# VH-VL binders against q0atu2, part 184

Target 1, 119 residues: q0atu2
Amino acid sequence: MLDKKARIRTSREYRNVFEKGKRLSGRFLIIYYVENALDNNRFGFITNKKIGMAVIRNRIKRQLRAIVREYQGQVKNKHDIVLVARAGIGKSSFEGMEKDYIAIMKKAGLFARNANKID
Below, E stands for the ipSAE of ESMFold2; O stands for the ipSAE of OpenDDE; V2 stands for 0.75 times the mean of E and O plus 0.25 times the DockQ between their complexes.

## First folded at step 9 (VH-VL)

Design s85 (framework fv_ivicentamab_arm2)
Fold by ESMFold2-Fast, scan of step 9:
Structure s85 (fold): chain C 119 residues (1-119), chain A 119 residues (1-119), chain B 110 residues (1-110)
Amino acid sequence: as target 1 above (119 residues)
Amino acid sequence: EVQLVESGGGLVQPGGSLRLSCAASGFTLSSYYMNWVRQAPGKGLEWVSIIYEGGYTDYASWAKGRFTISRDNSKNTLYLQMNSLRAEDTAVYYCARGSDYEPYYFDLWGQGTLVTVSS
Amino acid sequence: AYDMTQSPSTLSASVGDRVTITCQASQSIDSWLAWYQQKPGKAPKLLIHYASSLESGVPSRFKGSGSGTEFTLTISSLQPDDFATYYCQQYDSYDYPELTFGGGTKVEIK
């Protein structure tokens, strides 16, 4: 479970990240990210009906939260980051989602160059 | 029964402005990634802009600062505001819907509206 | 950033012919490629996405293949309705995005 303080909660906060943030797309994920004025990182997750039925969307959300939680220590502090699952994410394995997340975060400059589970 | 219908094209002087509309029927615009794509007479297709389901926007590098994509959810209508028009902007402008499976290929197109920039 | 090159720019063919159109990317785009058909005075129509996935309602004589940098659209037995211009489109330029179409291939009656 990702900490409550590390979650983007309101529509206004999501819109702020979309409108003012930078964007980077991977194979299965899009991230929008912006530096915040808080002392911690916050994450948002969007899985809409383009992905599939509620059971699939809920599974994807749980898997993405688990991935984010696992790597949260590698993320540069003071950022709001929204993960948007692309429609094709249902075709991915958990490992595929994880690799995509790491690659995107490194490309965005939000991860240390050698960020991985081993670190 | 799903349709996109563009309007608002016409003759405009260089340096002028024009607003295009795209009326959607049979589906809800705000649930899709929506795009503008243009085609100069006798030439190929060129992507202009996208508005995401959450309202974030992106533009072709040459369109930034001159063109603005927006939508009115209450009217189920997409817009393209075009400023500082040049002769090179003469084209048929298409409204195109991003696929439910993957937002960057286009599974539904309108008939197009012709914009002519000429003195 | 990705240049998309189609060849040939124009192709003359007869009904019943096998027609092959090539699309080349300046760098690998994996399978993130769509094909469209456009008839004169009409909007483009999606034929194929993900390099080889045929859109519902599109005749089986259309086939997409390839991955990486080289892709082909094949029409196995050309019909009168197939005389049109065909465009490929990459959708792998994911950062700061620039979706890119090929220059088009016009399939004309011989």
Scores: ipSAE 0.007, ipTM 0.579, lowest interface PAE 11.7, mean pLDDT 85

Design s9 (framework fv_ivicentamab_arm2)
Fold by ESMFold2-Fast, scan of step 9:
Structure s9 (fold): chain C 119 residues (1-119), chain A 119 residues (1-119), chain B 110 residues (1-110)
Amino acid sequence: as target 1 above (119 residues)
Amino acid sequence: EVQLVESGGGLVQPGGSLRLSCAASGFTLSSYFMNWVRQAPGKGLEWVSIIYEGGYTDYASWAKGRFTISRDNSKNTLYLQMNSLRAEDTAVYYCARGSDYEPYYFDLWGQGTLVTVSS
Amino acid sequence: AYDMTQSPSTLSASVGDRVTITCQASQSIDSWLAWYQQKPGKAPKLLIHAASSLQSGVPSRFKGSGSGTEFTLTISSLQPDDFATYYCQQYDSYSYPELTFGGGTKVEIK
């Protein structure tokens, strides 16, 4: 679970990420991300009705928060990041969502660099 | 203000190697998604490779294994190492910057450098 | 990778004409399409992204439209500076290792 400090909660904050941020798409996820003036990361989560009923959307949100929490230590500080679930995510496994998240975050340069593999 | 300048093109024999350079000024190259795009004489545009902000890379299927995209942050310069060159690789090679919003369309281009593969 | 087909490959037009260029994707790319203008000996210049979003500084006579598989670039009241080759480019998120361009449309003086 992510505490309140690590969450994007207001419409203004979401709007800021969408307007100023970069967009990067994966198989099941889209991320929008921008540097913030804080010393911590904040995450937002969006699931649309196209994914399915509320019970499915709530499951997806919980799974995405768990993935974000698990990889929190790999994420470079001072970013606001919004995860938007794509329509096909409802058919994905937890592992599939996790792999997609890791791939997107690495491509975005939001994970710490490994001098041997990433430059 | 912001600018990309390619160099390193020239005449090379089939089977040879060549390294292209792209010097960036007015912005920090490592903070962007950078691409190489080529154009054979009198033909259309063809995407070659991308280096993501995080340092990961992707290639056109025909380029994989022969071409390597890289960057040197200390010189603010992008490179394309081209090996096992063929006559079909003859083209003007452009360095192109991915947009701040979406990395896959190109808002800044260099002037190009001509590579001729011929005996 | 998505096949991108442009038509016509060449068209002849006069100053003041309305010019329409079509770009067809082999499968749906939503709105993830850009248009570029290229003059002989020069690098391409971005005109439009997201199918219809005009780049800052590009004249309003350029208009992009379409979604899914069929897209158009329209130049109303063609100007002398508009004689060039135009390219569409798909950048759908699921095909991005294989970004593809259309074959180009050359707009020539009639």
Scores: ipSAE 0.018, ipTM 0.660, lowest interface PAE 7.2, mean pLDDT 86

Design t1 (framework fv_daclizumab)
Fold by ESMFold2-Fast, scan of step 9:
Structure t1 (fold): chain C 119 residues (1-119), chain A 119 residues (1-119), chain B 106 residues (1-106)
Amino acid sequence: as target 1 above (119 residues)
Amino acid sequence: QVQLVQSGAEVKKPGSSVKVSCKASGYTFTDYYMHWVRQAPGQGLEWIGYINPSTGYTRYNQKFKDKATITADESTNTAYMELSSLRSEDTAVYYCARTDEWYGYMDVWGQGTLVTVSS
Amino acid sequence: DIQMTQSPSTLSASVGDRVTITCSASSSISYMHWYQQKPGKAPKLLIYDASYLESGVPARFSGSGSGTEFTLTISSLQPDDFATYYCQQYNDYPLTFGQGTKVEVK
């Protein structure tokens, strides 16, 4: 589960990411991202009716939160990031979503290397 | 029924300004971004900019930054675009169109407003 | 700015023909839409996210492509399909459209 502090919660905060942020598209995801003035990263998740019924959209959101949580330690600090699910995401596997997330975050330059000095 | 209804045709002299309106009905005005697109006679489509009606935030095509001013009035569910310092090359049909902010496809369009600039 | 170039600019076709329109982006893009415009009318959303049909659009329309090359296909042209078609990228600002492809009666 993502900590409450790591979640974008208000419509104003979502709008700030859209309006000030950069956009990158992957196969199943679009990310919008901007640096914040906090000590941590925050994530938001967007789905719409073109993805499918509520049960499908809720499953997609749960899977995306799990992926984000798994890789949160690799994300460069002090960013607000909104993940937007594309229409085709309902046909993807969990592995497909995960690979797309990693690829798009790397392309955005949001994955840090040697962040904890272990490697 | 979702609709965007624009103001009527205008004939203007070079150097003057014009303000075109776009009235929204059938949906929550503040849930969608409003874009403006122009089409010169016999030519293609050119994006001018957008407004977020809930915040008043605007983004412009750099080409139109000093020419177009986009505003919105939540009390009347109406978006506006003002064009200043009109020249003959500003003669065009101007369209408003709404988007879901995250997905950016223009699913509902106004009928268009012809602005003619002549001496 | 990302330039969108359509080919052909005009084509003449008969009812029942298979029609293919291409759209080339000046740089790799991942996200684009197609619109249909009839004379004197506003554009209408036809295909979103390169390949998904907007609600109410007939199944004879399809979209495909990735990177820099995108295609709109009409499998069996109907009288209602004589129109101008535009591609649009939603990858970067400013948003840009192709110059349009006019599908005319042969």
Scores: ipSAE 0.589, ipTM 0.878, lowest interface PAE 2.1, mean pLDDT 91

Design t10 (framework fv_daclizumab; at its last look DockQ between E and O 0.77; V2 from the best seeds 0.00; counts 0 for: pae O 2.3 > 2)
Fold by ESMFold2, look of step 10:
Structure t10 (fold): chain C 119 residues (1-119), chain A 119 residues (1-119), chain B 106 residues (1-106)
Amino acid sequence: as target 1 above (119 residues)
Amino acid sequence: QVQLVQSGAEVKKPGSSVKVSCKASGYTFTSYYMHWVRQAPGQGLEWIGYINPETGYTRYNQKFKDKATITADESTNTAYMELSSLRSEDTAVYYCARTDEWYGYMDVWGQGTLVTVSS
Amino acid sequence: DIQMTQSPSTLSASVGDRVTITCSASSSISYMHWYQQKPGKAPKLLIYDASYLESGVPARFSGSGSGTEFTLTISSLQPDDFATYYCQQYNDYPLTFGQGTKVEVK
C-alpha cells in the first residue's frame, strides 16, 4: 500500500488539486495534478456510483493503488495527483489501466528523465 | 429524492440587482459543487460559474465575472447567485445544477428562475 | 474557449424515426456529456462520458464519438423525445454547450 505521507487524505486536499491543478484524460482514467510544497508526492483516487457498487469501486481503487505503487519511484517529486476512474474502467483489464496510467503520466510530463517509456 | 428548489420569477428594472436562491435537499450539500447556467429566451445554455460550497471557492466564466456573484450558505443548504447592474439582455432563465466536480456532468437541476429586465 | 457546434440546428422527424444529432468540438476533447430539454423544463442528463447512458434514461438513446466528433442517436423516436438536445464539454473552462438541436414533429 502507499505510505501515509503519499496519500491525499482530506476533502480540502483533493479539492485543491481539482481547483488549482491541470487535468488530462486517458481511456480509463483522468488525472488531475498540481505542484505541492512538500518533499514528496501524494496520490488520491476517485470513483463514483456510476462505476458500480462499493465492492467494485473498492476493487478498482485497490488496482489503481497497486499501479501507482509500482511506478511511484519514477514520478517527479512535489506533486499531488488524483486519479479519477472513468465510466468504462470496470470492464478494463489491469494491464489496460496500467498502460493508460503510463501514457497519461508521460503526457503530463510527470515521469522523471529515466522514466519507463511504456505507452 | 435529491432536489434543487429555486426562488420564484423576478421582474426587475434596468440598473437594479437580483439574488436568486437554490435550496438543496436529499444529499450532503458540501459534497457537490453547485453550478449556475443561463438560458436567454429562445437561446441555448451558457455556463456562468460554480462554487465549492465547502469553502466558498468560485470559478466564473469570464463573460460573467463582473455580472454574477455566487455564494453558498451551509447552514441552510442554499446557493445564491446575485446579478448586478441588470440590463434587458440579462433577461433569461437561470438554473442551478449540482455536479460531482471530478466528472463534470450536471445530474440534478433546479426548476429555473425567470429574471425579466424591463423598463 | 472550446466551441461546440451541433448539427442540425433543427430536425423534423416522425414517431418511429431514427434520429442522429452531431456535435463537433473546435479542438480535440476527451470528456463530454449530452442533455435533453423540453420546453419550460430544466435540462436532463442523458449520456455521460460520450457513450454511457444515465440511469433511468430509455435504452433508445445512445452516444458515440471521440476527438472532435460526437453523436447522439435515438433509435426509434417517441412522442416524449420531441425536445432540444445539448452537448457539453468538460475539458476546459469555461464549460461550453453546443447551441442545441431542436427535434420537432414533422
Scores: ipSAE 0.856, ipTM 0.917, lowest interface PAE 0.6, mean pLDDT 92
Fold by OpenDDE, look of step 10:
Structure t10 (fold): chain C 119 residues (1-119), chain A 119 residues (1-119), chain B 106 residues (1-106)
Amino acid sequence: as target 1 above (119 residues)
Amino acid sequence: QVQLVQSGAEVKKPGSSVKVSCKASGYTFTSYYMHWVRQAPGQGLEWIGYINPETGYTRYNQKFKDKATITADESTNTAYMELSSLRSEDTAVYYCARTDEWYGYMDVWGQGTLVTVSS
Amino acid sequence: DIQMTQSPSTLSASVGDRVTITCSASSSISYMHWYQQKPGKAPKLLIYDASYLESGVPARFSGSGSGTEFTLTISSLQPDDFATYYCQQYNDYPLTFGQGTKVEVK
């Protein structure tokens, strides 16, 4: 999965992203992002009970981590990025989540214009 | 149960200050941001600002940046809003409302505090 | 600032009627919420994220929309539904509300 150094791990780190970063909303995801002082990107994931039962929330987190990992090399450097799952994501397909992620990351300027799925 | 209880109605003279309190119970105080919203008589809702009780970080509506000061006391689960240099135009019901840290809905509201400014 | 404009400002209806309230944003938004407020009471969250009912809200309420146009619908108006309704955006700061729609008895 994601390397430890690529993870937002502390509540302080999450709060920093929310308080000082920018926000963009997609259909299934909200992303908060801010530049960091590191040489790598870090990712965080947020779900709440409105997404569904714990098993669903865990599934969603697993799927989002998979998506982030897939496109990790296409993300601009030196960013902390938190993915917040919106309520409707529980009924979304993996492909739908992926499409939304790509769209919102492009909109945020964190992806290159020609960023695509790596086959 | 989750609830927000605000301090009682205030009658103030122009030029004075007032500090309204909002005590939270039934949930983890620091896990939600506390917003303040104003409603003048017969008017709509105006957002004043919010505070992250855990960090003390605040964000204000520019309209109220010199009018309102929002604080929080974690030890008592109480948020405060102080209004300075009161004018008749500040007469309104003031609400506190919690919002999930990552989501933008206000799901629990205080009962409101009427602040009347008159000579 | 993002301006939120509701239509109509006042709506007269009877019990059993289908009621539709619209909220238009001055720019495209992705985060819309609806609140219900009765006289002398605090606003109550009704719908969050455009289309999701808050816990305890009757199924006769529904929300839809995207971009700059959003709607709140009451499929069959009940006596308890006469109130003022507000839309709110959380897309950008400052947070802003619509001017409100008062649903009153016809």
Scores: ipSAE 0.226, ipTM 0.814, lowest interface PAE 2.3, mean pLDDT 92
Fold by ESMFold2-Fast, scan of step 9:
Structure t10 (fold): chain C 119 residues (1-119), chain A 119 residues (1-119), chain B 106 residues (1-106)
Amino acid sequence: as target 1 above (119 residues)
Amino acid sequence: QVQLVQSGAEVKKPGSSVKVSCKASGYTFTSYYMHWVRQAPGQGLEWIGYINPETGYTRYNQKFKDKATITADESTNTAYMELSSLRSEDTAVYYCARTDEWYGYMDVWGQGTLVTVSS
Amino acid sequence: DIQMTQSPSTLSASVGDRVTITCSASSSISYMHWYQQKPGKAPKLLIYDASYLESGVPARFSGSGSGTEFTLTISSLQPDDFATYYCQQYNDYPLTFGQGTKVEVK
């Protein structure tokens, strides 16, 4: 579970990241990201009906939050980051999503290149 | 039933302006972005711009920056596109289309509005 | 701007034919969609995210590709499929479409 302060919650905050941010695509995820004026990172999660039924979309969101939480300490501070689940994510394993997330974040320059899983 | 209904055909003189409407029904108007796309007779599709109906934020194709003005009226669930300084080359069918902004596919389109510019 | 170029611009085909339309991007893209347009009508979403079939679209339609080369295939052309097809990139602004491929009766 992510701390409440680390979550993007309002439609306006999400759309600010979309409208002002940079974009990078991975295999199962697209991230949108922008530097914020806060002292912490905030994360948002987007799914739509193309992913699958509500039970699948809710599972995906829970798993993505768990992945983000696990690697939170490796993310460069002061960023708003929105994770958008691509259509194929519903058939991915947890490990597959985790690997994709790490790869995208490293490529975006938001992770240290040798970042390891948070203990 | 999700539907976009556009205003009727217009015949305009060179140098005049035209304002096309696109009325949304069957969904929450502010939950989707609205795009405008034109198609000259016998030609392909050309993207004009979009609006976020929640905030009024717009993004334009640079080609249309000084020609098109996109607005939205949340009280009537209607998006508008105004074209100024009309030329014969602006003769086209103009479409509105809704988009889940995170995914960018235009899944529902208006029926189109033919704008004819002639003397 | 990312330019999307379709090949061919016009295709003559018969019912039952396998039809292949190519869309080439001027730079690498990772996200694109395909639309079908019939005369006098608005475009209709066919394929999203390069390879996923929109709800209600017949299974004879499929999409594939990555990077700069994308393909739309109709495995066995039906009378209802004579139309113009457009690719669209959603990688960068401005959004751009291919010039269209008209599939017409041979």
Scores: ipSAE 0.839, ipTM 0.916, lowest interface PAE 0.7, mean pLDDT 92
ESMFold2 (binder alone), look of step 10: mean pLDDT 93; pTM 0.955

Design t11 (framework fv_daclizumab)
Fold by ESMFold2-Fast, scan of step 9:
Structure t11 (fold): chain C 119 residues (1-119), chain A 119 residues (1-119), chain B 106 residues (1-106)
Amino acid sequence: as target 1 above (119 residues)
Amino acid sequence: QVQLVQSGAEVKKPGSSVKVSCKASGYTFTSYYMHWVRQAPGQGLEWIGYINPNSGYTRYNQKFKDKATITADESTNTAYMELSSLRSEDTAVYYCARTDEWYGYMDVWGQGTLVTVSS
Amino acid sequence: DIQMTQSPSTLSASVGDRVTITCSASSSISYMHWYQQKPGKAPKLLIYDASYLESGVPARFSGSGSGTEFTLTISSLQPDDFATYYCQQYNDYPLTFGQGTKVEVK
């Protein structure tokens, strides 16, 4: 479970990420991300009816929150990040979602220790 | 029943302005973004911009930044697009189209408004 | 801007034919949609996220592809399918469409 301070809570905060953020697509996920003025990271999660019924969407959100929590220490400080589940995510394994998350976060340069960065 | 209904055809003189309306019904107007797309006679689709009706935030295709002004009126569930300094090249069918906030597919379209610019 | 180029621009086909339309992006994208437009009508969402059928769209339509090459296939063309088809990218602003592929009767 993510601490309440690490969650994007209001529609205004979500829309700030959408309107001002960068977008990067992975296999099962799209991330929208923007640097914030806070001393912490915040995460949001989006699913739509194309994913499946409420039971499936809620399962996907719980799994994504678990993945984000597991890797939160590796994320560069001061970012608002929204994870948007693509239509195919319902057919993915937990491992598949986890690998996709790691890949897109590295590609976005959002992991603190990114091997692709040159000093 | 989700529906977008646009105002009727307009014939305008060069140098004038036109304001096209798009009335939404059957859904929560402020929960979706409203896009405008034009199609010149016999040509393809060209994206103009969008508005978030909840915040009033707009994003424009750079080509239309000084030409188009997109607005929304929550009290009437109506989006508007005003075109200024009309030229013959602006003759086109103008469509409004709804998108969910994050996925960006235009699942509901207005019927189109023909704007003809003639001397 | 990401340029979307469709091939062919015009396709002549008969009812029952397998029709394939290609859409090429000028840079790698992973998120795109297909629309169908009949004369005098607004476009209709056909396929979202490259490969998923919109509700109410017949199963003869399918989409595939990734990176820079995307394909729309109609497995057995029906009279209702003579229309113009457009691809659209949703990776970067401005949003861009292909120039369209007109599927007309042979």
Scores: ipSAE 0.503, ipTM 0.858, lowest interface PAE 2.7, mean pLDDT 90

Design t12 (framework fv_daclizumab)
Fold by ESMFold2-Fast, scan of step 9:
Structure t12 (fold): chain C 119 residues (1-119), chain A 119 residues (1-119), chain B 106 residues (1-106)
Amino acid sequence: as target 1 above (119 residues)
Amino acid sequence: QVQLVQSGAEVKKPGSSVKVSCKASGYTFTSYYMHWVRQAPGQGLEWIGYINPYTGSTRYNQKFKDKATITADESTNTAYMELSSLRSEDTAVYYCARTDEWYGYMDVWGQGTLVTVSS
Amino acid sequence: DIQMTQSPSTLSASVGDRVTITCSASSSISYMHWYQQKPGKAPKLLIYDASYLESGVPARFSGSGSGTEFTLTISSLQPDDFATYYCQQYNDYPLTFGQGTKVEVK
């Protein structure tokens, strides 16, 4: 899925984003995000047992990685971003998660809305 | 299995300091934030601050910035809160409580430590 | 700071009653939780993220709401439910709690 350079991997790196970053909540997702000193974006994914059993959590994680990968070219560079799945995400569709992700990223100012902007 | 055990009740004179301990067991101490919350007799709950035991990073309610110092000892799985320059208004039960990293709810609480400040 | 205001501050009820407690935030929030506290004891988590029941909490407890208005409902009050209930926000630091709602025997 994502290049190794584009993944948040260590507990320290996750906690840095949580503590220093900004937070935005959507319907099914929360993002924590902070500017980094690198030349690329890094993404992390959090699903805990309150989402559901392991098979559900693993499905959600795979789907979120696929969404992030699809839209990675539209994300402003030099950010660490952690996606946290809310408890209700297990009942969401793939399309529902995708729309929530796009909406949150646009609200955070991490995406451009130029193509669909009607003054 | 998971529990937080606090030190015993303290009776202190005005102007003195007190250090309350909170010993964690049954979970990975560095994987959860530790918060401190105060409750004056017959009153509600008031948030003091937290520590991330993994990084040692702290955050305080501005009301307590000159009053409370929160620390953690990873080797003993123990969090501490020191209160300085005690006044009668500091008489309260002080609780430690852990949070899941990302969801911000306090799922496990210590039993509380009564600190009484009197002459 | 985000101010959390609960209503009522005290209510008297009988076993079997439907009890509703409200919590109003001074600004729109997405993250809030409910706790129960009995005399002499630490608070206990009941509901997280406005509507999700914590493991081990009886199904008679439910939460709803969004934005600035949230409710905790006990569908059929039991003797074990006479306690004080607190809401808490997790949108901004400092974390803040409501003043509490005491549910006492009628």
Scores: ipSAE 0.030, ipTM 0.710, lowest interface PAE 6.0, mean pLDDT 87

Design t13 (framework fv_daclizumab)
Fold by ESMFold2-Fast, scan of step 9:
Structure t13 (fold): chain C 119 residues (1-119), chain A 119 residues (1-119), chain B 106 residues (1-106)
Amino acid sequence: as target 1 above (119 residues)
Amino acid sequence: QVQLVQSGAEVKKPGSSVKVSCKASGYTFTSYYMHWVRQAPGQGLEWIGYINPSSGYTRYNQKFKDKATITADESTNTAYMELSSLRSEDTAVYYCARTDEWYGYMDVWGQGTLVTVSS
Amino acid sequence: DIQMTQSPSTLSASVGDRVTITCSASSSISYMHWYQQKPGKAPKLLIYDASYLESGVPARFSGSGSGTEFTLTISSLQPDDFATYYCQQYNDYPLTFGQGTKVEVK
């Protein structure tokens, strides 16, 4: 599970990331990200109704949190990052979501220096 | 029925300004971003910028930063784009188009407004 | 800025032909969209997220690709399909379009 301090929880905080943040799209995920003034990273997760029923959306949210938690040590500090699931994510595997997350984080330059390049 | 209706064609002198309107109907105006795209005669599509009508936040293509000003009026469900210091190269059809903030594809377009700049 | 380059710029085809249009990005992107534009009309969304067909678009249209190379295919060209097609990236700002591919009567 992600530490409570590493989660974006308020609508104001989400809105700040959407309004000021840079957007980068993956196959199954979109990330919005902005540098914060804190000493840690914070992550938000959004699954909308286009993905499917609540059971599917909740499963996707849990899987995304697990992926983020696993790779949190590789992410550059001081960022607020929101993951938005795209309509097609419900048909993806856990491995597919994980690969997409790694790819978009590398493209965004959010993985720490000396990480393997995607190209 | 979701629709975007733009103001009529304009003929302007060099150095003048023009303000094009885009009236939205059939959906919640503040739930979608509004983009502006231009097309010079016989040429391709060029992105100008967008506005988030709910916050007033704007993002511009740097090429148009000193040329275009995008605004929105929530009371009338209308987006506007003002072009300043018009030159002959600004002659184009200007389109408004909506997108949701998550996926970024332009699913509904206005009919276009021809702006002609001539001496 | 990410440059989107389409190939070919113009193609001549007959009704019933299989038509393929390519779009090349100057850097790796994960998502892009395809639009159709007919003379005197606004562009119309055909394909979003590289491969998803927009509601109301005929099934003869399909999209594929990843990284820097993407394709739009029309499996059996119809008279209504003579138009200009544009790709667009949504990976980074500013948003950029390809230069367009005009599909003309042979």
Scores: ipSAE 0.007, ipTM 0.580, lowest interface PAE 10.7, mean pLDDT 86

